# VH-VL binders against Imidazole glycerol phosphate synthase subunit HisH (hisH): the designs that were tried, part 31

Target 1, 225 residues: Imidazole glycerol phosphate synthase subunit HisH (hisH), of Colwellia psychrerythraea (q47xb5)
Amino acid sequence: MTSAKNVIVDTGCANLSSVKFAVERLGFEVTITDDITIIQQAEKVIFPGVGSAKHAMKNIKAKNLEAALQGLTQPVLGFCLGMQLMTESSTEGKKSSTEGNNDDNTSHIVPCLNLIPTNVEPLKAQGNRLPHMGWNTLTQVSNHPIFKGISEGDYFYFVHSFAAPISEYTIASCEYGSTFSAAIAKDNFIGCQFHPERSSALGSKIIQNFLELDSTELNQELVNL
Key: E = the ipSAE of ESMFold2; O = the ipSAE of OpenDDE; V2 = 0.75 times the mean of E and O plus 0.25 times the DockQ between their complexes.

## First folded at step 13 (VH-VL; framework fv_ofatumumab)

Design d9 (from cl12e with heavy chain G59E; at its last look DockQ between E and O 0.31; V2 from the best seeds 0.00; counts 0 for: pae E 4.4 > 2)
Fold by ESMFold2, look of step 13:
Structure d9 (fold): chain C 225 residues (1-225), chain A 122 residues (1-122), chain B 107 residues (1-107)
Amino acid sequence: as target 1 above (225 residues)
Amino acid sequence: EVQLVESGGGLVQPGRSLRLSCAASGFTFDDYAMHWVRQAPGKGLEWVSTISDNSGYIEYADSVKGRFTISRDNAKKSLYLQMNSLRAEDTALYYCAKGPYDWVFESYFDYWGQGTTVTVSS
Amino acid sequence: EIVLTQSPATLSLSPGERATLSCRASQEVYSYLAWYQQKPGQAPRLLIYDASNRATGIPARFSGSGSGTDFTLTISSLEPEDFAVYYCQQYDNWPYTFGQGTRLEIK
């Protein structure tokens, strides 16, 4: 393929195939690739991710994708860790032991893609089990175009121990001990903490709404929660 | 070359404890989820437990939950399985297995050790 | 719990023949299926992951196909070293489960 309309960025993560299958079930063609030219020329970019931010950012840098992703101007949708990688940084714990740091009180800050000015923190579950795993509802939903046909109380599948706090970039919220951003957006970059690819009909609606966006829809004023 | 070497197996009475170790080499241990899988004599394979790269996600098979504890020491490139309250049905060859990602969900096992035998008998 | 049923239980063939091994899941697992080979006294070896992707170092005669609930491992032309037990494994959800195995034996 010299060019493709829809692209899934090959970050080397575990959920690439499930994301591709979810897109194809909707009747769209999609290409998994780490070819920078193909990614940059695509009309829609899906940015998957599961696992740790440290591992994902290492893979992105090893594939020379960081600058290319940061420079994208077409719509980009991140799934789960993909959303978290769009933030400025993630706090995931102690620094790697390979650095020789033995300070038990230091948090491990992983610089991310710095596309949306917020940060990822440990989810304040307030006694609830971590990870937050299973079906849960959106408690507030903005008028962002990806939420066409989506309402407060709709169920989506979550599995995460870290989250972005509520901010001016929050376009949907969820409660699990505390309130966190179920989705965030800035300009062309959109991220969902939940897994659209595993959220049945409503997850498919999110993916469909994204794939049907045109550039003019992202110029609309976004309503913060 | 990826190598996984299990140790700590042996003959033990029911109700007793045993700790298995797995020494890893030939890959960046800190980047991958690790697993235990067992095989009873003459039987098939049974997944036992899974731990993520930073120990942030851990899961157990129902048959061992509450009795077994998986852990890892990334500085020592070692995976562990603490097995308490052992039963005759825990008798098996225990394999250390590497996942292909740091992610514990949706995981297959791309490299396996040779296993260490645990026999639980009076 | 997702049950994987392999068939046949035993497959008797000669070197040079084509082997076809089946694995059926009790519910949808999409493409989250792997195949392993295990020889007596040895650890399992990964052959196929994500239903159809050949693992590193696995000969081209091994191929996987299928999705959803119905999966196949094919060995296009059997070599003497291919006679072993073959397991499928699903990883759609915990607990991860294996099929009961297909023993591929020399006729």
Scores: ipSAE 0.263, ipTM 0.701, lowest interface PAE 4.4, mean pLDDT 88
Fold by OpenDDE, look of step 13:
Structure d9 (fold): chain C 225 residues (1-225), chain A 122 residues (1-122), chain B 107 residues (1-107)
Amino acid sequence: as target 1 above (225 residues)
Amino acid sequence: EVQLVESGGGLVQPGRSLRLSCAASGFTFDDYAMHWVRQAPGKGLEWVSTISDNSGYIEYADSVKGRFTISRDNAKKSLYLQMNSLRAEDTALYYCAKGPYDWVFESYFDYWGQGTTVTVSS
Amino acid sequence: EIVLTQSPATLSLSPGERATLSCRASQEVYSYLAWYQQKPGQAPRLLIYDASNRATGIPARFSGSGSGTDFTLTISSLEPEDFAVYYCQQYDNWPYTFGQGTRLEIK
């Protein structure tokens, strides 16, 4: 087994190539793997994801990654669903679509990794179309190290129907019918609801800031929103 | 083994309706988005419609919007395509296809059925 | 819609030769691109997803590369069973679209 400085976790629920490409464009080496040992030994871990929390958690468990992820002490950055999976749980359910005949309003609470003690809920879009898809601005940005060079009003790419609410763990916020956490952090775990790999230069800056992050900075008390 | 079996194809006149079915097996049906893709005789592939499970998201190609309705029955592990107001240009082999996740916004088609033929002719 | 243009339209090669197929997108699709193989009378089969990942059961001689707008499917050494039509497909934006296909025929 070869050690890797930077790792992208392969949960089977993400376009890993896009993430890898985003990292490599910055001049960093990165390994895609579901190998627990390699993940544990990495200096930085990127945790991307798309789709449902239910399916992703099933894959994580099937790959025996749950305990390993929960025990990581190095910096971890979650993308989109990856962020959501870091929370205590995600409430998922079918929503009325613009077209079609499916109308199932059944919701389920999906237990997640419980790394950041908040819960993901359906996004309160207040009449706006779901999912929240496309470019939107950060309305508040904390002094968290990953946001170096990032400002309020900066655009990032979102694709989601669920969101973490504003909490003590929020390090950036966004508006889409309601205010939600664009990013959350606790200890060595950081999550972005937006897709840095699809967010042009600013997204790349987020990735770079993370990959260049001094782990000692995360041990200090940071000012959250 | 993943298996998708389409049915319901046939010969119909323009303006008529037809309902296609796809029976799925070999995987957890409600964990995945499902799709219809068609192929006119001697032509390439055309995406027709997509339906997710958990989000309930549905999308249609502009060519069929307002005429076709995609639906699914998870209990029966079945995908459907109700086709109304059929046109000659709807003549094609219709494939049922499985997505890799229950997430439609990054969905390719990892498994395909053998298709069912729809012919619209006067 | 995003238009995918495949080239060449037809590729004539012999078994054992290297095949290179191109797919160009009219706009950025990142790595949201798949390749399919379709033999006569058969349904398409997924070969490559996310631009460069081989699907389950696909031989190592198949490889995908590229990102953004330019993508390539490579067959390192053609086998007799590889002669078919190949399609690329983007899933970055609605509507999902396919290339017009490249026919790989035996010389």
Scores: ipSAE 0.624, ipTM 0.864, lowest interface PAE 1.3, mean pLDDT 93
ESMFold2 (binder alone), look of step 13: mean pLDDT 94; pTM 0.956

## First folded at step 14 (VH-VL; framework fv_ofatumumab)

Design e22r (from B19 with heavy chain S52R; at its last look DockQ between E and O 0.07; V2 from the best seeds 0.00; counts 0 for: pae E 9.2 > 2, placed apart)
Fold by ESMFold2, look of step 14:
Structure e22r (fold): chain C 225 residues (1-225), chain A 122 residues (1-122), chain B 107 residues (1-107)
Amino acid sequence: as target 1 above (225 residues)
Amino acid sequence: EVQLVESGGGLVQPGRSLRLSCAASGFTFDDYAMHWVRQAPGKGLEWVSTIRDNSGYIGYADSVKGRFTISRDNAKKSLYLQMNSLRAEDTALYYCAKGPYDWVFESYFDYWGQGTTVTVSS
Amino acid sequence: EIVLTQSPATLSLSPGERATLSCRASQSVYSYLAWYQQKPGQAPRLLIYDASNRATGIPARFSGSGSGTDFTLTISSLEPEDFAVYYCQQYDNWPYTFGQGTRLEIK
């Protein structure tokens, strides 16, 4: 296997079967691989991830994928942890209290792929349970091409305890105690905090919009919040 | 609602084999990592093995590597532990345990079965 | 292997008193630390996960604190059903490991 149009990156830390099935249900072929050449030659790259940023970055480095991922120029879509790994860094602290506005948590900075200049921090749930798990709505949605046919108020499936704050890279937002980035993008790198592969018809539409991107039409537009 | 029921324990001679089973219900089995944890008589808890929902992520304690094999059948909602070359040190109550949603590889055990006893003696 | 050392080994207290149980890790486990309660003849029961989050259905008198290498389980006012063995468990890396247990017994 020396060439493939659509690729799912095998980082060893993702639920790859459900992502592959979601792509195939839409009528697209897709190859799961950690071969750098195949990834670099693909037209579309999907970058799923689960688990902690620390563990995922260790796997990426062990597979010698870090520089290859950082050098990609074709469209890349990350899911959940995959989005978080596109940021500059993630914190390790998971301590929670009933106080809601506690900003003194002990954290450890995990350097990530540094593809989108923002960071990941504990979700400020304001007394709501962590992880944020279940169906929730997008509160603002930009005109980014992956959101064709997607509107404010549409439901997607979330499961996460960390989030990127609202920034100039935010292309969709969601609220769970506080407002956070449901999706971020810069240039060819696009990340969703939700799980498109588990978000039914609207999740499938996100994946389809991504796979159908024209190389000349991709443009990063920021949600102005 | 979540239920984990272990079976397959018994008395066996050293060097022999046993296969433990865990029947799961009350949750979407495929979405969760599954674990075996054991407790020798009068002793503390010892993690034995973990398998994630896609069968590609498997870990073992050093004391059982090469002798035990964890597996799962998602269609049957069942977890298995094939225990070969059993030793007296493997004598324990073996618990089936469920972790949180598979997004978290670093896993605590939020639901436990009642355990099945394995006794290895000559 | 990350070794968890619990102290004290045995804690003798009366109902209504405050219990403080300690768990120390041989290296940082960040906040990836859980606490379990185990009564004789029963499976362990998850009390606290991620160092400080109370599991579903666990009474408010149970609380966890700490990060890195030093962790504490506190039971603010002991009830008769709280006399049991308590284990800490780290899940930062494989192999997952448990402390040796603290027996909380009635004085």
Scores: ipSAE 0.006, ipTM 0.516, lowest interface PAE 9.2, mean pLDDT 85
Fold by OpenDDE, look of step 14:
Structure e22r (fold): chain C 225 residues (1-225), chain A 122 residues (1-122), chain B 107 residues (1-107)
Amino acid sequence: as target 1 above (225 residues)
Amino acid sequence: EVQLVESGGGLVQPGRSLRLSCAASGFTFDDYAMHWVRQAPGKGLEWVSTIRDNSGYIGYADSVKGRFTISRDNAKKSLYLQMNSLRAEDTALYYCAKGPYDWVFESYFDYWGQGTTVTVSS
Amino acid sequence: EIVLTQSPATLSLSPGERATLSCRASQSVYSYLAWYQQKPGQAPRLLIYDASNRATGIPARFSGSGSGTDFTLTISSLEPEDFAVYYCQQYDNWPYTFGQGTRLEIK
């Protein structure tokens, strides 16, 4: 098997091509694969999860990707559900995001990859329509390298009904009835709740920053929100 | 007022080539994704191709990949579709369409031209 | 590709009546769904984008709803000019795809 510099993890998602296009538009090569060896050997890994956490984790396990993902040491960027899957767990139920097919009125705690020590909870929308869909602004932005050229007040595209709360791992925040983590990071793992591939030039900038990221930068002490 | 005017349609034999043009006005052309959508006689709509700005992406329907080439000239505010190796199934009214602002990979079509007819027949 | 299935194929109604058109996606397209109206001999016209937003100049009697896989276009009270073919279109991913259309005809 040949190595790939950049990899998009194939978790069985249908929108992988959009992510691929986003990367290629920037002039980078990227391979979509569920091959563990190729993923492990990649310089950069993009993890665009879609659907419910339960379904996604089931699929990840079925593909025997769980341990591989947990053992990655290169930079990894999760998109939307991919970010959520990086956490310890996700509480789902009632009304899920459009990414999931859950119509169960009961709440379920779904164990995730446990890469970032936080938990995903139902978004406290405070009467706002769920899911949170559309353009919204980052209210706080850290000095994390992926946010180079990104500022507070910049718009990104969101589609979610669940969110990670503000924590020591938050590197950007957003408001939708309540404050939640628009992005989180720990070590080599980074997650964005928004969809960079759908977030115009600024989303592309996030992707570019990630793909050009020096791994040594992730080992430095960063100022979190 | 946004205006899109297609041209270049005609009758051609299978295997031949044709080049469609779309003249755009009424908006900042280079800021928007542009599209070709076609409609066979008495049939529904089919997306053909999309192009963003010069730094952007290009997409094709599988049915036209390798045969059609979309391009744009921002200075001329023009969209083009080079159609090679034409087939009978390519017979359709070809619409030029405009996408919304600030879209990357997703686009609906907020403005349409009146279309130009392409007929491929032996 | 994402397949959009519209129903019914034909809808026969009278002016003043309520029209409900359905569009179902083979997989979730989130809210990346648009509706178009096409009259004979004319280009399509955008009615709804992002599943529920009316395009500029579209009368209030037109409304869109839904997310994920199930979408609905509603015309609250039909006007004579509303009798046409209606298409849904997803733009979640390439290839962009259209439904096969619903013909709204006068009863």
Scores: ipSAE 0.023, ipTM 0.557, lowest interface PAE 6.6, mean pLDDT 90
ESMFold2 (binder alone), look of step 14: mean pLDDT 91; pTM 0.938

Design e22y (from B19 with heavy chain S52Y; at its last look DockQ between E and O 0.08; V2 from the best seeds 0.00; counts 0 for: pae E 8.2 > 2, placed apart)
Fold by OpenDDE, look of step 14:
Structure e22y (fold): chain C 225 residues (1-225), chain A 122 residues (1-122), chain B 107 residues (1-107)
Amino acid sequence: as target 1 above (225 residues)
Amino acid sequence: EVQLVESGGGLVQPGRSLRLSCAASGFTFDDYAMHWVRQAPGKGLEWVSTIYDNSGYIGYADSVKGRFTISRDNAKKSLYLQMNSLRAEDTALYYCAKGPYDWVFESYFDYWGQGTTVTVSS
Amino acid sequence: EIVLTQSPATLSLSPGERATLSCRASQSVYSYLAWYQQKPGQAPRLLIYDASNRATGIPARFSGSGSGTDFTLTISSLEPEDFAVYYCQQYDNWPYTFGQGTRLEIK
């Protein structure tokens, strides 16, 4: 199989086509694959996800991608659930609307890929409707390279009921009843809670920034929120 | 070879208590979720309880909540089920079962013991 | 709880025939479904996990398919030792639940 410069990891997510389209619209080539070798050899890896962490992790394990993902050294950008899967764990209670009508009142802690030492928790919406769905603004934005041309107050598209709290790994924040991490980063791993592929020109800018990112820039000290 | 051996079953009167044990061997016991599943005479299978560790990740069937307590001793490679306030409907063959590796909250039962019989009758 | 309904209740077939067993869930369990075989006087034995994966040591004649709410266990060519009771089990959420079983008997 031929090597691909940019890959989208096939996790079985429904938004794979939209992510591919977003990348190609910018003039970049990208391959969707669950082939470990191709993923490992890629220059850039996009890691999208939708649904529950439990389901996604099961799929990842079934495809034997877990160790491969954990061992990646090239830049990786997680979208939405993809970001969440990069954390140590995700505490899930009620299933999202995308998972059917299963009502689970019991919280479940799902071990994730443990790439970024933080945890995902139920979003404290403070009475706001869950899931957090639609356009919302970044309240703080760091100087991380993926945010070149992005400012506080810029709108992005969110779809989630769980979130990473503010931590030393937060590189952007958002408000929805409470403050949560709109994006996190550690080493070569970057995650966005929002959906860049659904976030118009600004989302495209983030994707472009990532695909044009020099890997050496990720090793520099970043000013975190 | 994975081996699960249940013990502690017997005949008891309603309201009494019984403690079941399961001795495990052939695998790294502490890495796996353990389960109790029961089968009433001539009936199907019913999940009773699951434990990943004594500090959490414990579940019970509604039919046994508040009456049964699952626990484990990793040093002894043993699983336990303390059954209190036993009822006639608790009469069953009780199986000890092993979950797959790296279990979180979704577990099938890849290995089963031969079971121990619990009979609750006046 | 998630209710699993197996059909048929009883299936009468001869050795060499194809057996098709159904398990329907009251709501989606994704691929979190297992199949077990139980012979009289024996503990259940895992056949299939994650809807379509054969457990270790299970003959190739056993196969599982399906996702969401509809699942099927197929035995391509029945052997005499295959006549038993078969259970499906979901492990999407607690409580874990079993189907009521399908008895596969010799015709």
Scores: ipSAE 0.015, ipTM 0.591, lowest interface PAE 8.2, mean pLDDT 90
Fold by ESMFold2, look of step 14:
Structure e22y (fold): chain C 225 residues (1-225), chain A 122 residues (1-122), chain B 107 residues (1-107)
Amino acid sequence: as target 1 above (225 residues)
Amino acid sequence: EVQLVESGGGLVQPGRSLRLSCAASGFTFDDYAMHWVRQAPGKGLEWVSTIYDNSGYIGYADSVKGRFTISRDNAKKSLYLQMNSLRAEDTALYYCAKGPYDWVFESYFDYWGQGTTVTVSS
Amino acid sequence: EIVLTQSPATLSLSPGERATLSCRASQSVYSYLAWYQQKPGQAPRLLIYDASNRATGIPARFSGSGSGTDFTLTISSLEPEDFAVYYCQQYDNWPYTFGQGTRLEIK
């Protein structure tokens, strides 16, 4: 492999063991850490996450990781919540109960890491049940290097009620009532809404493609959807 | 300290209704999905319903769909279960439970209340 | 729905012995499996989450293992307070389901 200096960021809000296992099964060594120096010196950084954007951002700030993550120049791959944290903000925040006198105002906007200029908003499921949970296909798939060996119609595992809308940063899309970004990217930051670690052989292919990225592959002008 | 206190159980005839309440304290109620799990006398555990406020999702077991309604009041830190058209097989001890964060749909139940007993009998 | 089958239904052991409880899923639940202990008149207590992680305050004699479809709860040396009913629960997909329970009783 190109380097044994692969890192999983310990944000305190992810199933880190399953991600580590997925990487190690591919034959790569990986270290789980929240140490800023180790993260900054790594050749590849994986940024997993589940849970709320609000809690995750609190943890990142409490660990003094915000500036370090924003300053990374090596390839970074985020899974699910990790992708969402790369955006400018999430409306994932808190809602009041539906039992009387509750307020649904926009005070639930959560600022995120602001690495990719898009936002996370409620998935427009158009009558489909939320969360979007289970196997679904990628529609439009770009030529981004992480999608080598991946085609439109391939199945990945999703579990989410919020999504990034289609934008100039979209590198793959998925439909669930409406079309949303299955993956986004800008420069060295790459995010997938699906869970590669739970997506069987094709999910493993995404992780492998990421870990094998060459610097020239990220320097190309990518054709986004 | 996380505390979940159920109330509203009792003896009721088939076809009637009850409303269960769960008062929560010791954690930021708004951040967590809340759940109802029941246990019939001498039987195992059965998930009943889940409410995700931030995700907007509500789920029900097939056995209670259309009859039970879960709701929450985040200002009052309270979870509710409106149980209509009760049947003998709804007889159980009803627990409210807290899982991990609201956005985590893969949920185990790390804190449970003491339960409130619902008996449906003629 | 994902069916969890626990075995044995009843396990009779003495204090100090090792207990091994099994939970088998009808399809892979990866590592999304929890174990609970329930004593008479009490609510269930979370022991293990994500197949192998001990919950806060759970003694080291409790351990979980397995992935996919086959899971095990081990109690390395039984204490008198460990005689109870044990349930496994999957949270890979809706609906969440529990096993039928294993009663661990004093011999």
Scores: ipSAE 0.012, ipTM 0.544, lowest interface PAE 8.2, mean pLDDT 85
ESMFold2 (binder alone), look of step 14: mean pLDDT 92; pTM 0.942

